# VHH binders against p49116, part 246

Target 1, 238 residues: p49116
Amino acid sequence: EGPLLSDTHVTFKLTMPSPMPEYLNVHYICESASRLLFLSMHWARSIPAFQALGQDCNTSLVRACWNELFTLGLAQCAQVMSLSTILAAIVNHLQNSIQEDKLSGDRIKQVMEHIWKLQEFCNSMAKLDIDGYEYAYLKAIVLFSPDHPGLTSTSQIEKFQEKAQMELQDYVQKTYSEDTYRLARILVRLPALRLMSSNITEELFFTGLIGNVSIDSIIPYILKMETAEYNGQITGAS

## First folded at step 13 (VHH)

Design y71 (framework vhh_enristomig)
Fold by ESMFold2-Fast, scan of step 13:
Structure y71 (fold): chain B 238 residues (1-238), chain A 119 residues (1-119)
Amino acid sequence: as target 1 above (238 residues)
Amino acid sequence: EVQLLESGGGEVQPGGSLRLSCAASGFTVSSNHITWYRQAPGKQREWVSTIYSGGRTNYAESVKGRFTISRDNAKNTLYLQMSSLRAEDTAVYYCATLSEYLRQFGDYWGQGTLVTVKP
């Protein structure tokens, strides 16, 4: 046995493409998002409990929760990504498109609603000043969700989720002993992740994917990548 | 002048199939992201499926495995193949391009085509 997560699982460092373009474009956003997605999947794959579930379960689990992991990653890396700048540029463009005399689109409204939910989530996490240990445990709680359709080994997944919850509780109580309600404030943010559409996330952040493949179809391949290939993706050296 | 013209709607029984078409003029289907939407009676417009420039596709969860989006570049036409149709699929179906930021010519909407699934 032992703890679910080690100190190495707290490290979550995103390397951004540089320089940032003078005018924001789909390719820059996609490259940045892809690096975060690869970093998130590499993080999950490094957890011994995750490895113990086996390849088929690992694939099903990540397919079910990648949007939640990605969104937590966006919140954690918001400053490094200049996420507020990216989202503001997209919002401004969409608002101008709606306000033109020729077209108004319900699709634009759906995308705008998704962006507003994302901004609200990231702002709430920033206001709580979530630290690296807390993010690691929140990602583990999301990853080991036993309630997704089609999962096998749901009892084992549930035990790992309970272990993540317990270790988060222990960490918060010891580190933030003066704030008796901190854990509750943190945990109540998690349900919002389930309200965000993975299809809209894919459209916003992964439109420029090379090979024109869906996230759902590439997940098994990313999870099987060798360490060197993962490192190449997160640094852009491949 | 950009135009989108939907066709192929009609009345079908539950479990049946229909193929919708969207003929485009004034822009190139293969170079743009094009989306199918639907609007059921008394409801807001709902996203159904998108085909991206380069050919990758996404689907709403409610239609996955039942609907297939495709295009014919030579005819500059978009298709939606619908199978295993259900009463809740009853709607007016529209095709549209997304915003220019998402690599489209602009947000252009067609006139729609009615699909009615009757028991």
Scores: ipSAE 0.007, ipTM 0.174, lowest interface PAE 9.8, mean pLDDT 81

Design y72 (framework vhh_enristomig)
Fold by ESMFold2-Fast, scan of step 13:
Structure y72 (fold): chain B 238 residues (1-238), chain A 119 residues (1-119)
Amino acid sequence: as target 1 above (238 residues)
Amino acid sequence: EVQLLESGGGEVQPGGSLRLSCAASGFTVSSNHISWYRQAPGKQREWVSAIYSGGRTNYAESVKGRFTISRDNAKNTLYLQMSSLRAEDTAVYYCATLSEYLRQFGDYWGQGTLVTVKP
């Protein structure tokens, strides 16, 4: 069979709301995050191997890994998003909330720890100079994870993950032939993605800092959108 | 200004039926993706059912086969027909566009309509 990913799957272009406001607000942050979420879901939907698993399996996989895909997207699009500026604004807001007793200290600590983990992850990826091909294959490895509870078709999912790993290895060995340990350095970054809470990601990027929404519950809705509906959402043209 | 007004909730016995309505003003239901969501006490809001701009429908697994989403374009109103109701369906029900759910930009989430299923 052909390659798991084509050049079209390497393209990952985030269109930001414009212009960036002088002072960051929840509307700008949520709009930016929503665009990235839709771009990530559209990316997954475009993979023929993903489509071949069927709708029930597709939903289960994305429900299990959307936070990992989203976090990889944040790292990949960090400069376009001015992510460091967004995270700094969130940290500043949280510190002010502690002083004003608006949020519990325990909750603020959890959110701050999440932000520090996210910053560390994005900085690690930036130091490694991860390119577009590498990001595409890392996302595919995460997407085709056979080890989430409740999955069916796990043998087929594992085969697609192994194919992603093999194609990443071939790419890295060809493109970065002088860096013998590059693949190992990249792959050891992936376990950190599973340490980041999807609930806290929801609070940071989708509900402000105190509201709760279930991205898990909305995933079947997003995955069943038509291509034109995704394009309108990721460009803000709808 | 977009306004969505939910109605039709009430108390029913397990196995009963209710029809919820969502009256829209400030936009047209026929040209938008619009959904029903619910929030039980102490739980996150969860998606229940969607109708896409093209008329295609989708349902959360927990309600599939029991709930039916529809819209009346002339009345600019969204409906949720609920049958075979269970205790776990007890929640405040909201209607919203997908963008409003994800972005939480304002108070376009109405007061909702309470559905209580009493054994």
Scores: ipSAE 0.000, ipTM 0.408, lowest interface PAE 11.2, mean pLDDT 82

Design y73 (framework vhh_enristomig)
Fold by ESMFold2-Fast, scan of step 13:
Structure y73 (fold): chain B 238 residues (1-238), chain A 119 residues (1-119)
Amino acid sequence: as target 1 above (238 residues)
Amino acid sequence: EVQLLESGGGEVQPGGSLRLSCAASGFTVSSNHISWYRQAPGKQREWVSSIYSGGRTNYAESVKGRFTISRDNAKNTLYLQMSSLRAEDTAVYYCATLSEYLRQFGDYWGQGTLVTVKP
């Protein structure tokens, strides 16, 4: 009956680690990425519709879509993160690794292709000037995807996704009434999120903080985390 | 470059205590995030505990109140103090910190240290 998302769900504020190191390193990149991942999971947990699906379904949904949520978060927070600087440092590291013959050329090509796909996605979202409400609904559409293998309650998930789509349509038509094709331009960007490998995202952004274990292994823990403990993670408070 | 060497494992009875050590080289323990993980036979690797650069600690629900993570900055060593040990704590324990950018999941710096809780 009520709206799927409230104004509280539009607020998405990333707090970056400080101080920034003199030279960009894996630790700083991973801490920044972890804060964004935790912020994204906290955002999902705060949605009443998400809570209503139950713990098992919540875990399965986030395991299936965390990379899509994370990528949307990277696009939304690209300026705050100085994402272009981070990606440039990673590319430089990969180019040096090729020259030193320390890593497989095939692996480096896969990672660079992923980075270029990520840059293309973020550039597309920036050119469209996607606002906070639009990002919130795009994240909800991704979160409530009924088509992932192994999901239960798929009919209820589909209803929540349809509600997200309907509310996004209503918002865009009222807020950008003069731009008849805006919604279509936004929605055609979403399939690109599924082309980005979660394994490569883990290697690029999470190796320093996760210690070589899968994001899948920590998702249940993050989703069960108490609010105070969760806030400590995203702010880096001691 | 970065090397982690786990030690201190062994056989203990239920209710016993054990201290694991992780000696680090190629980086500074006090300025990095460091975690303990474990893998029981036939199970996936699971996170156990973390200590962050600022000194904040975090624990898996299954070990909360029984395990304590700490570090010795002078010795550049990470510790896991385990108390009230249970049969389900039987696993190979690994410590983990900064890893290579392109390192794949499952590749780890050391062999770990085996903890066996036997009645």
Scores: ipSAE 0.005, ipTM 0.144, lowest interface PAE 10.7, mean pLDDT 80

Design y74 (framework vhh_enristomig)
Fold by ESMFold2-Fast, scan of step 13:
Structure y74 (fold): chain B 238 residues (1-238), chain A 119 residues (1-119)
Amino acid sequence: as target 1 above (238 residues)
Amino acid sequence: EVQLLESGGGEVQPGGSLRLSCAASGFTVSSNHISWYRQAPGKQREWVSVIYSGGRTNYAESVKGRFTISRDNAKNTLYLQMSSLRAEDTAVYYCATLSEYLRQFGDYWGQGTLVTVKP
C-alpha cells in the first residue's frame, strides 16, 4: 500500500474575501472562517484512506474532530487571515458587550480564556515554524482518531493514524535531522486542541452564519458536495 | 445584517428565457464571491454559477453557454440570465455567499425563487 498522503495533500491555500474591510464585521469573519472550514473538509475528503472508510464513518470522524482541524487551519493560515487582527476585533466586541451588560461575566471569562488558548496554540506553532508537510500529517493524526465515542471500524482508523504518525516521524527525521527532539516538541502541542471548546469556536467564528443550526448538522452536506460546487464556494481558481 | 433576497422566477416554455435577481444588503457584492444554486424536487442541491470579486465568472457544465451571471454594483444586486431553458432546469434557485449558503444548507432551506419549464 502506498503512502497515506501525497504531495497534493500538502497544498493548503486559503483564498480570503477581498478586500478586507477597514473595520472588521461579523460577515467578514464568518465568511473567512467558512472558507477555511470548507477547505479543511475538502482536504479531508480528498484522502483515499478517508474515502475507503465509507460515508457514515467519514461523517462521524469529521463531526468529532472538525474543531481540531479548524484550529490547525487557523494556525497554518494565521498570516493569510490576519488572525491576530480578527481576534483583536472579537475582543473589542466582547468588551463593548460587557459595557452594555449584554453578556454575563462568567460567559465572557470562558470566551476570553478560549481566545487566549487559541493565541497560545497559534504562537507555539509559529515559534516551531511548522511546515506544510508537518501540518498535513498533524491534520491526518487528528482526523484518524480511533478514540471518539460511537465509531465503527476503529481498528482501520487506528491503522491509518499509526501510518500518519510513522510518516510524520520519517519526514521530520529526514528533513530536520539536526533537531533530534523536533517531533516531540510538535506532538506535545496536539492535546491542547482537545481542550478548546467547539461550541465557543462556533460562537466566535460562525455566529452570523449558522443561526440556530450547528456545524455538526451541516458537516454531512459539506462532505457530500460535488467538486464543482466546492470550487465555486472556496477558490478564485476554476 | 447580511440579507439576500431572490426573485424573478416563474413559468416558461422550453427554449424560453428568464432573468433572476438577488438583492443584497449588509455587504458589498463587488467585494465577494457570490453563487447561484438550484434544487429540483427529489434531487441534491446543485451549484450553477459564480461571479468572483474580481468580476470573473464560472459555470456548471450543464448550463454553460445558456446562463449568464452578472452584477450591478450600484444596485448591489446579482443576476442570472437564463436562456434556452430546458425541462431539467426546473428547480428552486438560490443565491448565496459561502456563509449564507452554509446557513441555508442546514436543516431549513430558504424559499429561493421557483423556475418551472413546462413541456
Scores: ipSAE 0.000, ipTM 0.224, lowest interface PAE 11.6, mean pLDDT 81

Design y75 (framework vhh_enristomig)
Fold by ESMFold2-Fast, scan of step 13:
Order: C-alpha cells, then structure tokens, then sequence
Structure y75 (fold): chain B 238 residues (1-238), chain A 119 residues (1-119)
C-alpha cells in the first residue's frame, strides 16, 4: 500500500495573468479564476488513485466537488492572487451592476453573504497557517467524497478518503507534535465548504461566460486534456 | 483583441452534412487549443470538439465518428465538418478557446452560426 499523495502532489503554484491592469476588471478576475480552476483539475488528475477510478467516476467526482476544490485553492493562493483586492473589485463591479439595475436586493444579499463566508474561510485557514501538505490532503479528502449522489465505486472512493485522512493525521502529528488539537481545528473547517453555493462562485468569478453555461458542464472537457496541454495554460506544476 | 467569426450554418435534412468555419483574428489558431461549442434552445451550452495546439483532437461522445474538427493555419481558420446530422444537432454553434469560454466578456464577440436539422 503506497502513500496516496507524493511530494509532487504538494506543489500547487498559480501563475497570475500579466500584466496586472491598473484597475481590476472582470476579464482579469475571470482569467485568474480560470487558471486556478485548470490548476485544480490538473492537480486532481495527477493523483494515481484518482486515475485508477476511471474517467466516468473522475468526471462525476470533480463535477460534484469543483467548488470545494476551487475554494480551497482560493484560500491556498490568496496571497499570490491578492484575493482581498479581487473581492473588493468584485464588490465594486456588483455595486455598479446594482446602479445599472442588473441585480435584485435579495440576490445582492446572497452574493454578499457568500463573499463574507469566503473571506471568513480564507481568514481561518490563514490564521491556522495551513501548509502545503495540509492543503494537499484537505483537497484529497474533498475530492474523494463518497457521499455525492449518483457515484459508482463508492466503497473505493471512501477507502481513498480514509487514506487521505489517515495520512493527514500522520503528517500533522509528526510535524506539529506540540499542538495536540491542530488536526481537529483543521478538519472542522471543511463542512463550511459544502455551504458555499457553486452558482454564486460562478457568478462572482465566471460571470459573463458566452451564453448559459455552468462550470460542471465543461469539466469533462478539462479532464480530457493531456498534462503538456495543462502546462501550456498553467505553469508551476512540478 | 481576440475576434471570432463563425459561419457555414443553415438548414439541412437528417443525414445531411455541413461545414462550419471559424475565422480568427488577434491570435494564431495553430498556437492555441480551440473548441467548438453548441447551444440548443432552452439548454446549457455544451462542448462539442477540440483541436489542441499540437494537432490532436477530441470529441464529445454524442458527435464522435460524425464530426471532424480541423484547421487551416494559412487562413487562420478552424473548421467543423458535420456529417450524419440528427435533429438533436440543431443548435447555435460557437468557436472559442477554453480560456475565452471561461472568461467574462461584457460584449458578445461571436454571433455563432445556427444549424437546423429539419425532417
């Protein structure tokens, strides 16, 4: 039984679009988010256990959890993205949309609550000083969730999730031996990810897509890309 | 800025064929991964086919064996050859890079091209 993740799976490097515009705009935000989405999908595909489940199961898992993976990626890459600045720009864009009579008050409230939940999550992860190994295992726990509707091979998925949890425990106990409650503090953060709406994530980071489209409808295509093709669009994976 | 112009759509009988074109400006088709997408009335947009910068191709299961994606590097143009057309292929067809498909655009950059399969 080899380890679920290797050191190569800990590397998660987002390359931001350049140059950064003088004022953040929706095109820059969406391109940045798209790169993070591609990086997250490429990361998942690089895991041998994930590959072993087969293409149909892989597609179903990622379609079910992409928002959780994306949100963990936002927290992990918050500094390189200047996420607080991006969220401020989104709020400004949202305020302009209100002025142009594009959004209802109820929808604005939902979007603002989502932004606050996202900020709270990212702040909690930053306060805990979550490291690259911990992020890798948290992403693996989220990816190998056996409880999404319609999944096949649920027993094998559950075994991979349990393996991820066990390896995270071993890592934390070894690395942070003096902090007996660290693992518990980390794991209690995960349920919050399931309360964040994928529709609102799409609205915040991917609004303005051509026609009516959802991220989950394009995931099968993204997962079919070769490693070299991912690397042509996202860098820093090694 | 990237500009895409789709053409070649029209009305066709079941079992017929059409060739769609996507003329590109502001980027090089041979250096990019470019896809065809379609949107049927009242449905979400779906991915149809891709040609990777290296020339490899992939297809959605619903069109595999019936559609062929290709490019003409000299004309900077992407093509979709459609054969054995079915009623369910009726849609507006768009071409886009994956990054542009995910990117927010304030202005619509491509009108798409309508394909209608009529009995």
Amino acid sequence: as target 1 above (238 residues)
Amino acid sequence: EVQLLESGGGEVQPGGSLRLSCAASGFTVSSNHISWYRQAPGKQREWVSIIYSGGRTNYAESVKGRFTISRDNAKNTLYLQMSSLRAEDTAVYYCATLSEYLRQFGDYWGQGTLVTVKP
Scores: ipSAE 0.000, ipTM 0.194, lowest interface PAE 13.9, mean pLDDT 80

Design y76 (framework vhh_enristomig)
Fold by ESMFold2-Fast, scan of step 13:
Structure y76 (fold): chain B 238 residues (1-238), chain A 119 residues (1-119)
Amino acid sequence: as target 1 above (238 residues)
Amino acid sequence: EVQLLESGGGEVQPGGSLRLSCAASGFTVSSNHISWYRQAPGKQREWVSLIYSGGRTNYAESVKGRFTISRDNAKNTLYLQMSSLRAEDTAVYYCATLSEYLRQFGDYWGQGTLVTVKP
């Protein structure tokens, strides 16, 4: 009966590590990425429809889509993060790895292709001037994807995705009433997210996080965190 | 400043029990959320159990009903009581805390303690 998302769910404020070092390092990049990932998981967990699906379904959904949520978050927070500067530092690190023969040429090409795809996606979203409400609903559409393998409650997930699509359409039509094709331009950007490798995202942004532990392994841990503690860690509020 | 030291590991028969300890220095266990993790040979590290500062506990599905996390605030020590041990529980066990913004996830890792469950 109520809307899928409230104003609380539209708010997406990333607090960066302070201060930004003169020379970017792996620890700063990983800390910045970890804050965004944590914010993204907190955002998902706070949605009443998401909570209604139950812990096992919640874990499966986030494991399946965390890379898509994270990439949308990178695009949304690109200015706050100085993402172009971070990507330039990653490219520099990769060039040094080539010189030291630490990585194969095929792997470097895959990683560089990923960075180019990420830049193209972020530039497309910036060119469209996607607002906070649009980002919230795009994240909801991605989160409530009924087509991931192993999901139960797929009918409920599909209904929540349809509700997200309906509310996005209503918002865009009312807010950008003179741009009849805006929704179509936004939605055609989403398939690109499925082309981005979660393994490459882990390698680029999470190398220093917790040694050899995968993002898949920590997702259930973070989703089970107490709400007040979760909010405190993301916003700095106690 | 911060140090976590695991102990209590060893060899045990299937169906046996062990109690692991994690002694903390440089911070207070009762004021922090602290977890047990494990890493089996050739596998990724996995989360096992969490105790919140308020005393609530959570467990990975694979250990529910068999493992119990607890703490002794006076000794500033975290425990993991393991019962009904299986060969698949063979791993190096670590204790660690999460800090603000996930920053200290893994930062306060201990040296680990090896648990071997004989086949």
Scores: ipSAE 0.000, ipTM 0.146, lowest interface PAE 12.7, mean pLDDT 80

Design y77 (framework vhh_enristomig)
Fold by ESMFold2-Fast, scan of step 13:
Structure y77 (fold): chain B 238 residues (1-238), chain A 119 residues (1-119)
Amino acid sequence: as target 1 above (238 residues)
Amino acid sequence: EVQLLESGGGEVQPGGSLRLSCAASGFTVSSNHISWYRQAPGKQREWVSYIYSGGRTNYAESVKGRFTISRDNAKNTLYLQMSSLRAEDTAVYYCATLSEYLRQFGDYWGQGTLVTVKP
């Protein structure tokens, strides 16, 4: 009966690692990205509707949509991360690698296209001046996607997605009443998230992960740790 | 410290099959991102296939449906199963553990294995 998201779900505060390096490097980028991914999973776990779906469904949903959630998080936290500076540095490095024929031209093209799509997405969101409430509902819409293969409880997931869409509509119509087409402009951005390669996202932002760790392998662990934190068993100082 | 050794190349007729191997030392195949690349005579090196540390795979459009990347964790070896080979598949095939992001060319590349598709 109540709203899908409360005011507490609008809060999304990324804390960047310190100190900042003189030159951008893979380890700094990966630590920053990991913090954003952890924040995104913590955000998802705080939603009562998400918790109600059960642990197995929660894991399957996040495994399916982490790239979309992460990309929305990059756009939302672009200023805090200095994302445009990070992406510009990566582009410059890749362009120099192309010139020197250091890396496969075909793979570099795929990575460059991904970066350009990411830049365009973030710039579009910035130009629209997407607010915290809008980001929260967009994240909820992608989280509660009933169409991923292997999902159970798809009818309930679809219900929560539709509720997110309705609450976003109500918010936008109330807050931006003078802009009749704002909701449409926002929603047409979402399909682009599905076309972004999670594999390339992982190479760009998580290539510095050590050992046997992949994003798919850590998701269940992070979601379980977040559950323990909600019960007060883990301190925020850790 | 990290070494890659490709093998399994040779001559094959169009429509034939070959299985390439990449023996790894100094790192664990099951936990790393590993790619196959190829370079045809007089052409630039091109990406062929990629296996992500989590087991996800990608393929260049030109080889999709014909090539399969896999690994044997016990042997610490990467494979490329090639079927329905064409003249344009003629190239030296390389195994690499490079990330395409912020890594220099030549880090952790093998010496290559030649595949020749002749009628």
Scores: ipSAE 0.008, ipTM 0.152, lowest interface PAE 8.8, mean pLDDT 81

Design y78 (framework vhh_enristomig)
Fold by ESMFold2-Fast, scan of step 13:
Structure y78 (fold): chain B 238 residues (1-238), chain A 119 residues (1-119)
Amino acid sequence: as target 1 above (238 residues)
Amino acid sequence: EVQLLESGGGEVQPGGSLRLSCAASGFTVSSNHISWYRQAPGKQREWVSHIYSGGRTNYAESVKGRFTISRDNAKNTLYLQMSSLRAEDTAVYYCATLSEYLRQFGDYWGQGTLVTVKP
């Protein structure tokens, strides 16, 4: 059987578009976000347990959890992305729009609440100083969630999730032996991921990338990409 | 997933009228701020009109009194009724629920609908 994840699954390296523009623009945000999305999908594809579930199950799992994987990726890559700068600029614009009465207050509140939840999540992960192994196992716990509607092979998915939880526990107990409650502090952060709207994430980060095509509709395509094609997406090569 | 599909464009003569439609999916038009934008060939994108949650409307000075924004909640569709059309109204028209901030820095347009005012 062996471990669920290998050291290769701990490596999660986002390559940012260069150079960063002097002012924020949607192209830079969307390209950065798409690279993170593709990196996250490629990470999932590389797990032998994930491959063993088969194509239909793989597609259903990723459709159900892409926003959770993406948000964990944002937290893990927040410094590389300068995420706090991007979110602060958006927040400032929305606050000014409320004062000037240019936009619907209801819509602005929904988007602002989403950004606040995202900032709160990323701050909590940074404060806990989550390491690469912990991120890898948290992503695996999220990926192998047996409780999404419409899933098949739920017993096998649950076994993989339990394996991820056990391996995370073993890692934390051995690596952070003096912090008895670290695992509990980490795991209690996960439910917040399911409260974040995938529709608002799509609007904020993928505005210019997918045109009239939703993230749900491109997931099967991404999961079937050849390695060279995938590398072209994450490096920005034609 | 939020999707907006524009339709109703075509060719009209100056002084004519045309109604554009924006069919919404993944959100409710009655509870959201929705805007119409346009881009003429070789020109910058410009804001045309918006309707707020609750029904209040606003218009760019260039179209005020000639264009009317409205919605049909039962059909989940936004409309732009255009009257007294001028050659300068020739453009591809787009609808959006996206933040104005995000759109001003990008070239995302959706498919749009082309309006041509021919003399």
Scores: ipSAE 0.000, ipTM 0.126, lowest interface PAE 14.6, mean pLDDT 79

Design y79 (framework vhh_enristomig)
Fold by ESMFold2-Fast, scan of step 13:
Structure y79 (fold): chain B 238 residues (1-238), chain A 119 residues (1-119)
Amino acid sequence: as target 1 above (238 residues)
Amino acid sequence: EVQLLESGGGEVQPGGSLRLSCAASGFTVSSNHISWYRQAPGKQREWVSGIYSGGRTNYAESVKGRFTISRDNAKNTLYLQMSSLRAEDTAVYYCATLSEYLRQFGDYWGQGTLVTVKP
């Protein structure tokens, strides 16, 4: 009966690896991205409604939506990550790889198009000045998506999504009462998340510029970590 | 500073068994969560099995019931007991913390240990 999200679910604090290297490298980018991924999954697992769905459903939901959650997290944490600088470095590397004939021009165009879409998404969220409550509810809407194949408990998932939508509407109407169309402007941003390739996200952020990681395979392991085990990962213990 | 050294790989026939070892230096296996990962030729690296710092274990669906992860705290060593091996288990096997897995810098994890299931 209570609200879907509490104030604790609005807090989303990314701790960056330290010190920052003089020149951006694959290690720094991947460690930063892994911390954001862990933070995003820990955020999801802390929601009582999510816990109530059970372990198998939790795993299936996160496997289906981790790229959407990660992308929302990139937008929310863009300033602390210096995301624009990271993306510029990746683009520069890709342009040099085309000139040196090291990677196929067709593949590089696909990756550059993905980066362009990501930049446009983050820029649109920044222009809307999306706040922490709005980000929390947008993440909840994508997490509780009942339309992924293979899901059980789809009725319960749909009810949680609708609750997220209702609570977001209530928040926006109360907080931004003079901006009648704000909610519509926010919600029309969400479909773009499903058009972004999780494989290209893996290549860019979790394995440098050559895709060989399987985030899908590790998700069940991350979701079953205890809080103390999780804290070790996000501080970069090794 | 932190080093993980895999061993125990080799050639086996289908249905055979192998035990892999991962010797740790520079940190304590009993206070860290550590996993086995594998990479088959031309495929993405995938998680196989993990043991959490508290001793709980978890397995990928493809190996559940066939593989057993364990550790020897006195020897500071992680093990993977593999049974009922199949051709699709052919891969280079690595041990790493979850953080190291997500980095995937090619040779960063060392050479691993090769398991080949031959007819």
Scores: ipSAE 0.268, ipTM 0.690, lowest interface PAE 5.1, mean pLDDT 85

Design y8 (framework vhh_enristomig)
Fold by ESMFold2-Fast, scan of step 13:
Structure y8 (fold): chain B 238 residues (1-238), chain A 119 residues (1-119)
Amino acid sequence: as target 1 above (238 residues)
Amino acid sequence: EVQLLESGGGEVQPGGSLRLSCAASGFTVSKNHISWYRQAPGKQREWVSTIYSGGRTNYAESVKGRFTISRDNAKNTLYLQMSSLRAEDTAVYYCATLSEYLRQFGDYWGQGTLVTVKP
């Protein structure tokens, strides 16, 4: 039938909170991350194929893959976010926390390994110079993943994932016709997203949300929000 | 140092209303996400509502349509307007935020304010 994604799904513009504070803090990082998360969920909701799966399936898919979508968004928006500066500030905090015995060594090690994996992923995407079309299709591939436990309509989800893969292949082969192995280099990066802990992502970027409110628990409410509420969150205007 | 001071709790009849306040120092409410939590006798703390820095709000399913979270940026104060109160809403109410990266949750809790809905 028609393409899985339209040109509107290629546009992915993050509006950062302004002004940036003199010293990075959990609240600025959380606001920036929240805007990216809401932009990512609004992006997913705008896909007709996603809407066609129904509310329960949509909630299950996003709960399963939000960390993968968020990480792709971090890579795509790394310059806009000054992500390297944010990660450097977090590393500095962790090093000081080791010296002051404020955090367990095992926890710090897990968080540092996660930061390293995130930096490596973002650097690999930057080195490949992934464009907006490629990011849109990579996000679609992770969104329409049929292999998460507990999913219904797995055959339909798989068909949408295959459609995303085929449209990405068509785009890459036509746009980068002289780079025969580009698609393979891009796709081999995706499994690394599954090795990133959503709990550690939440601790790094969403600590400012406060307490027992996990991203997993609020996803159903975010997906039910009206478009104006999404727009308010991603622009900071409500 | 972040300091939070809750007030406005009290005894109310079912169907009644109360407005809780949380005065903040050491951080700016308009630039932060701030939440209300409650802890009923013998229960774990549960999330009630959040107002995000952008002004958007979110609510626990049990309070949706009955509670309204808001803030006064000039007064650096957070509010929770509670209406249609039920016996199950009886709890100590806390506002919470974090001022330091990767600190343990609960470092910046106030003393709380008790809300009692009489049978």
Scores: ipSAE 0.015, ipTM 0.179, lowest interface PAE 8.1, mean pLDDT 82

